# Designs tried in a protein design chat: miniprotein binders against b1l550. Part 1

Scores and structures below are computed, not measured.

Target 1, 279 residues: b1l550
Amino acid sequence: MRLPEELLERARDIHSEAPSHRIKLDRVGSFGLKVPVEFKGFLLLAEADVWVSLPEGRRGVDLSRQVEAIYELSNPPKDPFSLCREAAISLLEKLNYADSSGVSIRFDAPLQDGESLKYYGVEISSIASDEIINKIRVEILGMTACPCTAELIRAYKSSEIAATHTQRSLGILEVSTKAEHPDPDKLASIIERAMSSPLRTYTKRPDEGGLVIRSLSNARLAEDVVREMIHLFLEEFGHLPEDTHILAAVRSMESVHMHDIYAERSFSLDEIRKEISSH
Unless a header shows other numbers, all headers, positions and changes below count from the first letter of the chain.
F, E and O stand for the ipSAE by ESMFold2-Fast, ESMFold2 and OpenDDE, each averaged over both directions (binder to target, target to binder). V2 = 0.75 x the mean of E and O + 0.25 x the DockQ between their complexes.
[cut] marks letters that were taken out.

## First folded at step 1 (miniprotein)

Design c1 (at its last look DockQ between E and O 0.84; V2 from the best seeds 0.00; counts 0 for: pae E 17.5 > 1.5, pTM E .733 < .8)
Fold by ESMFold2, look of step 2:
Structure c1 (fold): chain B 279 residues (1-279), chain A 80 residues (1-80)
Amino acid sequence: as target 1 above (279 residues)
Amino acid sequence: SKVYILVEGDDPEKLEEAIRRIKELAEKLGLKVIVERDGDTVWIFIRGVPEEVLEKLAEEIRKIAEELGVKVRYTIEKRE
């Protein structure tokens, strides 16, 4: 049943009223929307959040306009980066009382793995105000090998046994920049190359042995995985604006412990260059 | 009304100076500005531009482009 349009002229516009308490809100929005996207030839179902700031003088947000802003742009499905950016701009247009808007889009990205596929996590966002800030977070699993145990075993048998424990580790790169979003595949590649070895969807026995031998030959502390991620990031993306912010992190699911190890560094390009050039 | 401005140039310093001056111009008028970098192009979005300001804004942007030797084109979308 649809209500008569005439009611709109007589009903009080609750959203445009002043609130009882004049308090600005930073994020008011619709979260957990399902949005189709086209990414590298794949049609994916993504999860999106949309929001705007709400000034102290406005009681509520026009929520239907928020949903409209992203869904109008998502059919037919298109590139998630363009969708994210364009929806953030559209939010400010449709909700002109807002000082800022934001859109985030989350999906699992396919990545070629031999003749198969594997997936890594991607979350992108665009935050629009007097500038647009584009953020991307990439999470991908790799294999790490513990150098501490490797050294202990070497000392025990004077290098007769090459062994240590290996485990899955989750590598994280998050980039916030005024430039366009970095390519998520390049970020995923940086993370994988920083690990002791990549993970595969499946392997045959000789390939599995090769992965283990590679990981043993590249045993790395979680701290050094993070350092390598930063080094590789600077090599690939050092051209981004100086105020670009990066978070590099690893969470290692240690196979011999009941708990995880975590290492992290956040920095701007300006900050890290000064740090490196001073040492 | 909203204004979309494409800024192009082969000299990065001149390109960034043009963007900075366009932002400063819009801020002096109390307008909200969004800068989007998409590869080798820069888009500037100016929202809530009053109709009486549109022609002046366009002329000032053209002057900035001529002074710095950058190419500028713009599109105006008028709300009905």
Scores: ipSAE 0.000, ipTM 0.256, lowest interface PAE 17.5, mean pLDDT 84
Fold by OpenDDE base, look of step 2:
Structure c1 (fold): chain B 279 residues (1-279), chain A 80 residues (1-80)
Amino acid sequence: as target 1 above (279 residues)
Amino acid sequence: SKVYILVEGDDPEKLEEAIRRIKELAEKLGLKVIVERDGDTVWIFIRGVPEEVLEKLAEEIRKIAEELGVKVRYTIEKRE
């Protein structure tokens, strides 16, 4: 049933009314939308959040316009980076009362692993106000081998390659920049290279053995992984603006404990350069 | 109306100065500005520009560009 237009004319515009309390809201929007995106030749159904700020003198946001904004741009499907940026801008255009907007798109990104696929988690965002800030968060699983246990085993049994416990570890890189979104595949690669070894979807026996040997030969603390991530990031993305903000983190699902080990560093490029130069 | 401005320049300092001046100009006029950066390319979006101000705004932006030696391209879209 569609309401007659005549009835709509009689209805109060609730959203445009003055609120009971004149307070600005930072984010009001629709979360958990599903939008198609094209990523590396794949058509993916991604989850999307859209929001705008709400001024103190307005009771509510025109939510339908928000939804319309992103879906208009989603047909035909396009890359999520452009979608985020364009949608963020479109939101501000469509909702003139807003001084800021944001779009976040989440999906599992395919990553080629031989003849099979593995994946990493990605969240792509754009926040628009007086400038556009682009944010990307990449999460990928890898494997870490503990150097401490390895040393204990070496002390106990003389071996060229000491046995140690291994576990899955989640590496995280989050980048916020006024430049374009960094390449998520490169970010994923940095995380994998920072760990003892990558994970494989499918391994043959020789490959499996090699993977484990590599891990044992490259034992790393969670702290080591984070530091290596930062180092590799600087090598690959040091050209980004100095005010670019980075979060590098790892969550190690330790196999000998019931709890996880977590390490992180948050920094700007300017800050970390100064720190490194001081040593 | 909306004004889309593409600012290009080989001198980063001049480019940044141009952006700053354009922003200031818009702010003085009470207009909303969005700046998007893509490598050496900068897009400036000015929203809510009254029709009576469009020509003047465009002219002032042109003057800034000429003074600083940057290239600007702009497109005006009128809101329906």
Scores: ipSAE 0.035, ipTM 0.343, lowest interface PAE 4.9, mean pLDDT 88
ESMFold2 (binder alone), alone request of step 1: mean pLDDT 75; pTM 0.691
ESMFold2 (binder alone), look of step 2: mean pLDDT 74; pTM 0.690

Design c2
Amino acid sequence: SKVRVFILVEGDDPEKLEEAIRRIKELVEELAKKLGLEIRVTVERDGDTVYIWIRIEGLPEEVLEKLAEEIRKLVEEIAKELGVKVRYEIEVKE
ESMFold2 (binder alone), alone request of step 1: mean pLDDT 74; pTM 0.689

Design c3 (at its last look DockQ between E and O 0.08; V2 from the best seeds 0.00; counts 0 for: pae O 16.8 > 1.5, placed apart)
Fold by ESMFold2, look of step 2:
Structure c3 (fold): chain B 279 residues (1-279), chain A 80 residues (1-80)
Amino acid sequence: as target 1 above (279 residues)
Amino acid sequence: SKVTIRVEGDDPEKLLEAIFRIIELAYKLGLYVTVERDGDTVKITIRGVPEEVLEKLAEEIRKIAEELGVKVEYEIEKRE
């Protein structure tokens, strides 16, 4: 009776029509696709978004061609950075009515932590037009140590019980650049080094039967962690193009206070250099 | 491991300095610290101390006590 190919062609015909309201759309695509990637020897199931711009004269996007662009490149699995960039280029080629395309890939990256693995969040994207813009966001949990001098003074001068503590913190680095994506492990290392104490997994050794925690400490406020992240970033990645944009942020989760502490700074490389050079 | 330190001294400035330096050692290790008054002594509790650093921590606390002339009682518990 009916052929699946006929249905697909009919759907494409509807999408090529002019819309009732001729308004350009910036991002139209398929979100939440499952794609395999190979990252530093690990085979991971990542989540991807693909999109293109839609000109004012076109009613819809050919969704099947969008999905083809990334799935064709994901078999066999390869590194997510190449997949991201190549898929964005392929989208622009396959959907020639678009003036820009984009691909985002999200995964939890494994990181060796003694005898155990821990994970940190990675999201990369590539936006293709007349040029390619690469973006990477890294999120990693660690510890910040608070030298709570005021709390100590209160405890010494009062009969009340007081606590001075370390706390969990989420460190964030986001980089947008025309260069290749920065290595996520280097970004994660910058975040961990800027914090007072990264979270550690407990190890259980067969011969010992006990748990050992290992901790690294540097007493810093959330504000100082962000400043240190920027300093370390400039040391490692100051060679990137001057219009590279960075966001550095920390959210400290404190059980004693009623609210999280949050610090953030966004900047371009040329902006921050001028700021530092003025001192 | 849990470490409990009781600090006592006749000079309030030296006592407070000893307390600050002990807490700073714990912060450099990323460890949780509580400080409470116990009569005329100050009780400092450091939680989550790794076994490999217990001896070094005890040695540094002893040095602080000697330098500042404060009395320190140091107790280690393996639970916690």
Scores: ipSAE 0.000, ipTM 0.192, lowest interface PAE 12.1, mean pLDDT 75
Fold by OpenDDE base, look of step 2:
Structure c3 (fold): chain B 279 residues (1-279), chain A 80 residues (1-80)
Amino acid sequence: as target 1 above (279 residues)
Amino acid sequence: SKVTIRVEGDDPEKLLEAIFRIIELAYKLGLYVTVERDGDTVKITIRGVPEEVLEKLAEEIRKIAEELGVKVEYEIEKRE
């Protein structure tokens, strides 16, 4: 049932009223929208959040205009990076009472794994105000082998092969920058390389048994993984602006404990460079 | 439940492949593993195995063993 135009106009009037309490809101918008995006040759249906700030003198946001802004830019489907940035800017233009806007797009990104595909989680965002900040969050599962247990077993049994427990670990890289969004595939690669081993979707080859050996021989604490992620990130993305903010984190789903182990570091590029140079 | 798998084989390559496939299977099922060597055997321990998965896991491991020609012993310890 298409709401009569008159009802839409009335709804707009309500939003423009003075609120009962004059308080500014930071984020008001629509969450959980579905939008098509093109990502590296794949057409994907992504989840999107759109929002703007609301001044103290306005009761509500025109939500319909927000939705229209992103869908207009989504036809034809385009890359999620451009969509986020352009939509954030468009929101400020369409909703002139807002001093800030934001768009977030989430999807599972396909990643080549031999003859098959695996995936990682990605959230691409842009926030517009006096400046534009681009944010990307990548999450990918890998495998870690515990060095502590390996040493205990070595002490107890003379074994040529490092025996230890292995677990799935979630690696997280979140980058906020005034530059363009970093390549999510590169971020995912950094996370995988920082762990003991990547996960595979399918293995048929005898030579892939070497993966287990490599994992066991490359035992790492969650703390080690985070430090390695940071190191690899600096090598690949050290050219980004110095005020770029990074979160590197790992959640290890421990096999020997009822709880998970978590490690993280939040930093700016200038901060971490100073820290490393001091040693 | 805790599952202990002992793998034995004369061919090191097949043995390693069996270990890898078992580990992969466990992870696909959302399970975690400990791998240790016990003499000429490899001991794989899988913890937190739901009861409903035990039979399926055992069957898949048997298939791996048959395909690769390795000997597998499968033991279940139920959490009291």
Scores: ipSAE 0.000, ipTM 0.147, lowest interface PAE 16.8, mean pLDDT 83
ESMFold2 (binder alone), alone request of step 1: mean pLDDT 77; pTM 0.717
ESMFold2 (binder alone), look of step 2: mean pLDDT 77; pTM 0.714

Design m1
Amino acid sequence: SPEEELKKLKEELEKAKELIEKAKELLEKGDPEEAKKLLEEAKKLIEELIREAYELALKGKRPDAKELVIEALKLLEEIEKLEKELKEK
ESMFold2 (binder alone), alone request of step 1: mean pLDDT 81; pTM 0.771

Design q4
Amino acid sequence: SPEEIEKLKEKIKELEKKLEEAKKLLEKGDPEEAIKLLREALFKLLEEAYELAKKGDPELARELLEKAWELLMELIKALRLLEKGDPEEAKKLLEEALKKIEEKLKELEKKLE
ESMFold2 (binder alone), alone request of step 1: mean pLDDT 74; pTM 0.662

Design s4L
Amino acid sequence: SPEEELRKLLEELFKAIELIYKARELLEKGDPEEAIKLLEEALKLIEKLLREAKELAKKGDPELARELLELAKWLLELIKRLAKELAEKGDPETAKELLKEAEKLKKEIEKLKKELEK
ESMFold2 (binder alone), alone request of step 1: mean pLDDT 80; pTM 0.805

Design s4b
Amino acid sequence: SPEEKIEELKKELEEAKKLLEKGDPEEAIRLLFEALYKALELAEKGDPELAKKLLEEAKKIAEELRKKGDPEVAKLLIEWAERLKEMLKELE
ESMFold2 (binder alone), alone request of step 1: mean pLDDT 69; pTM 0.582

Design s5a
Amino acid sequence: SPEEKIEELLKELREAYKLLEKGDPEEAIKLLEKALKLAEKLAKKGDPELAIRLLEWALFIARLLAEKGDPETARKLLEEAKRIAEELRKQGDPEVAKRLIELAERLKEYLKELE
ESMFold2 (binder alone), alone request of step 1: mean pLDDT 69; pTM 0.630

Design s6b
Amino acid sequence: SPEEKIRELLEEAYKLAEKGDPEEAIKLLIEAAKLLARKGDPELAIWLLIRAAYLLARKGDPETAIKLLIEAAKLLKEKGDPERAIELLKLAAEILEYKGDPELAKKLLEEAEKLLKEL
ESMFold2 (binder alone), alone request of step 1: mean pLDDT 73; pTM 0.640

Design t13
Amino acid sequence: SPEEELRKLLEELFKAIELIYKARELLEKGDPEEAKKLLEEAKKLIEKLKREAEELAKKGDPELARELLELAKWLKELIERLEKELKEK
ESMFold2 (binder alone), alone request of step 1: mean pLDDT 80; pTM 0.761

## First folded at step 2 (miniprotein)

Design c5
Amino acid sequence: SKVVILVEGDDPEKLLEAIFRIIELAYKLGLYVTVERDGDTVVIVIRGVPEEVLEKLAEEIRKIAEELGVKVIYVIEKDGSPEEALRRAREIAERIARE
ESMFold2 (binder alone), alone request of step 2: mean pLDDT 71; pTM 0.645

Design r3e
Amino acid sequence: GDEERVRRIEEEVRRAEEIVRRAEEIIRRGNPETAERIIRDAMRIVWDVIERAYRIAEDGSPDVARRILDRAFEILDRVMEIDRRIEER
ESMFold2 (binder alone), alone request of step 2: mean pLDDT 82; pTM 0.783

Design r4a (at its last look DockQ between E and O 0.02; V2 from the best seeds 0.00; counts 0 for: pae E 15.8 > 1.5, placed apart)
Fold by OpenDDE base, look of step 3:
Structure r4a (fold): chain B 279 residues (1-279), chain A 118 residues (1-118)
Amino acid sequence: as target 1 above (279 residues)
Amino acid sequence: TDEQRIREILDQLFRAIQIVYQARQILDQGNPQTAVEMLDRAIQMIDRLVQEARRLADEGSPDVAQRILDLARWILQLVDRIAQRMAEQGDPQTADRMIRQADEIRQQVEQMRREIDR
């Protein structure tokens, strides 16, 4: 039942009223929207968060306009990068009282794994204000083999390929830049290459054995993985602006412990370049 | 298709916005000359897009034209803010020039909006 238009005209615009407390809010919006996106030829249903700032003199945000802003841009479905940036900009246009806006889009990205597909997690964000900051977070699982246990077993059995415990490890790259969003497939590739071995959706027995042997021959601490991620990132994305901020992290789901091992480094490109050059 | 054309125009507007934001970043990084060049490019893009909006309105798509004009107006406000920063950083002459150019386009936008609303 649509309320009579006449009643709507008489209703106070609650959102435009002065608040009881004149306090600016940084983020007010709708979280957990479902939006279609096109990614690498796949039509995906992504989750989206949309928000704007709220000035101190305004009680509330026009949430309907926020939702409209992203959905009008989502039909027809488009790439999530463009959608994110365009929606962030559109939010500022539609909600002219806001000095900042943001959009976050989350989905599982398909990645070819032989004849099958695997996936990695992607979160794309854009924040618009006096500038646009693009953020991308990529998460992908790999496998790590422990070098410490391998060394202990090697010392005990004198084998060329020392047995060690292996575990799934989550690699994370988060990049915040004033440039375009980095290619998520490249980021995922960096993470996988930094691990002892990638995970496979489907393996035949010989392939499985080869994967394990590869992991054992490339045993890495979580710390090693993070350092390798940073190294590979610099090789691939060293052309990004110097103020680009990166988080490289690994969460190793340790198979011999009831807890996970976590390692991270947060840095700007300028900072890490100076650090490496000092050695 | 008309839809494709509209999409292309909107894409160009968003590109113009990106250029303006990049120019701001470059300005903040201490390269005002490059920032000015980028802003000039963005202003020229906006001017062209405003003219295209007029064509769309004339061709029977006034709603789309109005949307383009609204976006153009918003971009011009961004230009004004950047120009103000340039003035604060010690280049008021360039700032004044950019503001004047933005004002010229803004006048065109407002005129076109009035024409579409008639």
Scores: ipSAE 0.000, ipTM 0.206, lowest interface PAE 11.2, mean pLDDT 84
Fold by ESMFold2, look of step 3:
Structure r4a (fold): chain B 279 residues (1-279), chain A 118 residues (1-118)
Amino acid sequence: as target 1 above (279 residues)
Amino acid sequence: TDEQRIREILDQLFRAIQIVYQARQILDQGNPQTAVEMLDRAIQMIDRLVQEARRLADEGSPDVAQRILDLARWILQLVDRIAQRMAEQGDPQTADRMIRQADEIRQQVEQMRREIDR
């Protein structure tokens, strides 16, 4: 059929016209695209956002070209980190009127849990301009035990066995860097090691007791979990560029409260080293 | 709109992918009957989406159609691997049926890809 092509050739290009009001837009794009990715041998369903900046003199973006950019790179499915970076670069090349582009990809990453599999949340992004900034956010659930409650029960009952409540806590590490995205499994490991015990997907009754006992033996405040996450991060990733920015946080779902407890610290590698060395 | 239709088709393709991934996990957990039911649904979805890709190419969206066909090809490879695992677990009749169904769709995919690329 030749007729649709002839009509497209005659139609004016609305997107390239000047707008009524010449105002730059920071992010214009397609959000909530579903794309397949291959991560560590698994085919996963991810959700992607793509965008570019829009200069003051351009009325609209070519949305089909944005979808095309990530589409071309997602067929066949490939590593989400490569997809993210390459799509951001491709967007800037295909939409050469933009001075920046961005891609975010979100998926649930599999993690080996004994003989079974569990999942943790990953969101990556790449922002391309005259340089590439890579960001990764990892979220994983673990168990925490409250040391304040344990100490009060011990002191009141004169018991040598610490007793306290345990609860689920969500640990968060977010890293922005000019280097490649850090390995999400290493970030997840840092979070789990900072907590009182990992949260397992399947536990028989005897195994469940062991997890609770380990949590009681490693009682930590949410604040202490954040501090430990930072310490472990510096051990594993202290070699990253000095302007690398990190957020470490914990949201603890305290069983004795109607609300969550939250602790957070943001820092650059340069900043935190100066703070620690000052004692 | 054409954009809305394309997003709907991609959403359904990714739902089929999720079903295939879940079916692999269910098979590994020792529930092959459920895995077969899930794979049958996914194969039917892939077949429909491959036909939609042809319509998209005819309607002036050949690049999107190519993407759908390439994704379908890759998912059918995963179906083949799961079917081979079923044969190893002692159900070669079910495995053979699924491989035949996937091969029929794969042949259509390859023919359509060649027609679009010309």
Scores: ipSAE 0.000, ipTM 0.228, lowest interface PAE 15.8, mean pLDDT 78
ESMFold2 (binder alone), alone request of step 2: mean pLDDT 83; pTM 0.818
ESMFold2 (binder alone), look of step 3: mean pLDDT 83; pTM 0.819

Design r4b
Amino acid sequence: GSKEDVERIKKEIDEAREIVKEAERIFREGTPESAIRIMFDAVWRVLDMIEKAYKIAREGNPEVAERIMKEADEIVKRVEEIARKMAEEGSPEIARKLVELAKYIREMVERLKREIES
ESMFold2 (binder alone), alone request of step 2: mean pLDDT 79; pTM 0.787

Design r4c (at its last look DockQ between E and O 0.03; V2 from the best seeds 0.00; counts 0 for: pae E 18.3 > 1.5, placed apart)
Fold by ESMFold2, look of step 3:
Structure r4c (fold): chain B 279 residues (1-279), chain A 118 residues (1-118)
Amino acid sequence: as target 1 above (279 residues)
Amino acid sequence: SNEDTIKRVEEAMRRAEEMIRRAEEMIKNGDYETAVRLMTEAIRIMDEIIQRAREIAEHGDKETAKEMIFKALRMIWDVIKMAYDMAEHGDPESAREILQRAYEILRKVMEIKERMEK
């Protein structure tokens, strides 16, 4: 034998060894991968994370198989929802020691704004095990105005004062469900309608003044923007499974407060329906 | 009595107006430190005015109370405008504190005004 037993003993896969401490890990993977996707006819460069669970008896994950799972499916580019779900399933097939897998895909989604385009943030994920849980988070900018300022305008009639209490706000909707991912454009629309005025891609001085006036006409506290988001969400997506989880939030970049204001509510559909029916 | 309260409010209004005028002069002269101190004290006095205007309304003279609140409101807007000028040209940290206090007072004013207009 030209290859001694000691050489064969050294030829082992360190990833399949037992670790020093036998502790299960929930998420082990490759983060920040660049993948192409096709969304609404646009070719976009997205950022993806892939992971699997690791059982207590396995030291490491096979990184090449994780990357293979998503890159094989991303060429040619396809819609990010199919890519997300299919990659999560492929991870479980390729890494049979895992009892769960996950894929997240982040991109800026285009949205028509008159003759111009604007963009809003989208992150989708699919977590596969015995079942698939789909998550989507949408972030979009808009304009808010304080009701207190609007009342003072009625008393004093000063647009300078009103202008100093309006600013950009970031609206957030996050949905976790066993159903298919909600349409991100519908989520973005809910957020924009809950706010005082949408933020436009191209604004001129006359348009800028018009946006401020519209913001004052539909003034809301950050807390009431979140409540309106929830109301509109229930109207559009109340049909989702009762155990669907939602987070609705807004962060206002208030110029007059010199700091951000933040409001948030998380809930399940069955939880919020009970709360509403008790009042 | 309501007459004692009215006299106190009138004196407080005159003091606050003078402090605001002096703060404006200090800003023009570039003395932002003195302007901040004057505006902070004016804000404190405006809070006192609002509390005393509530007392006047409760003793039955709602029209006098409304006029006092409107004058306080005008002074608050002057302070807000000066604070934004300071934030742009020199002292955004002090301007932040002044703005926060001024908007808290505005909320109190709107609550009281709404109650009186019932």
Scores: ipSAE 0.000, ipTM 0.149, lowest interface PAE 18.3, mean pLDDT 76
Fold by OpenDDE base, look of step 3:
Structure r4c (fold): chain B 279 residues (1-279), chain A 118 residues (1-118)
Amino acid sequence: as target 1 above (279 residues)
Amino acid sequence: SNEDTIKRVEEAMRRAEEMIRRAEEMIKNGDYETAVRLMTEAIRIMDEIIQRAREIAEHGDKETAKEMIFKALRMIWDVIKMAYDMAEHGDPESAREILQRAYEILRKVMEIKERMEK
């Protein structure tokens, strides 16, 4: 049933009314939209969130215009980085009462793992106001081996210590910058290299043993992994603007404990450089 | 010469691998006594390998030493796994002794690795 034009006009009128409480809202929009994107030659169906700010004098946002903005730009499918930036800008143009807009696109990015594919999580965002801020969040699973077993062996010379437990760990890098979005594959690589070993989609038993051995050989605390992530990030992306903000985090899914171990550091490039230079 | 040392280590590794393989067969056959003997000897050989790897590293070939250490770790892990299997199937005392020795070697390997990375 096509809603009569009259009803649509009435709905528009409602959105333009003064609210009962004159309060500005930071984000109003549609979440969980499905949009096609092209990523490294793959056509992917991504989830998208679109939003704008709402001034204190306006009751509601024209949600239909928001949806139109991103879908118009999604046909034909394009890279998610451009889509985010262009859609954020388009939202501000279409919704002139908004002083800020944002777009977030989430998908699983394919990564070559030998002859197979593995995936890591990506969230690409752009926020437009007086400036455009690009944000990317990469999440990838790896393996960590706890060095605690080594210490236990040292402490208990005679104790039957169980083999060092390995656990899956989720590495997270989130980068917010006025520059272009950092390459997610590079970010994923940094995370994997910072961990004891990467995860493989398919391992033969000997290969599995090899991964465990690698992990044991590179036993790292969650804290170690985060520090290594930061170090590797600085080597790869030290050229980004100094006001670039980074979150490096690891969540270790502990097999021995009922709870996960979590470590993080949030910093700007200028802050971390000063910190390192002071030592 | 470093080359001679490397060859000796490679030979020792082959011997250890063979012993571990045979031990696994013995465990499957229920011959735990023979398995323990073989595993004990394998552990001894691994200890020698670790010492030689350290020497190789000290002489400047850190990459070769690392590879040797990785192989030793693999063998240690195999021994540990076998020991646990043996414990489950009826000889926990022998398994305990083997585990203790294996973990001692593991510690040594890790210490050497940490020193090599510094």
Scores: ipSAE 0.000, ipTM 0.142, lowest interface PAE 16.5, mean pLDDT 82
ESMFold2 (binder alone), alone request of step 2: mean pLDDT 82; pTM 0.824
ESMFold2 (binder alone), look of step 3: mean pLDDT 82; pTM 0.824

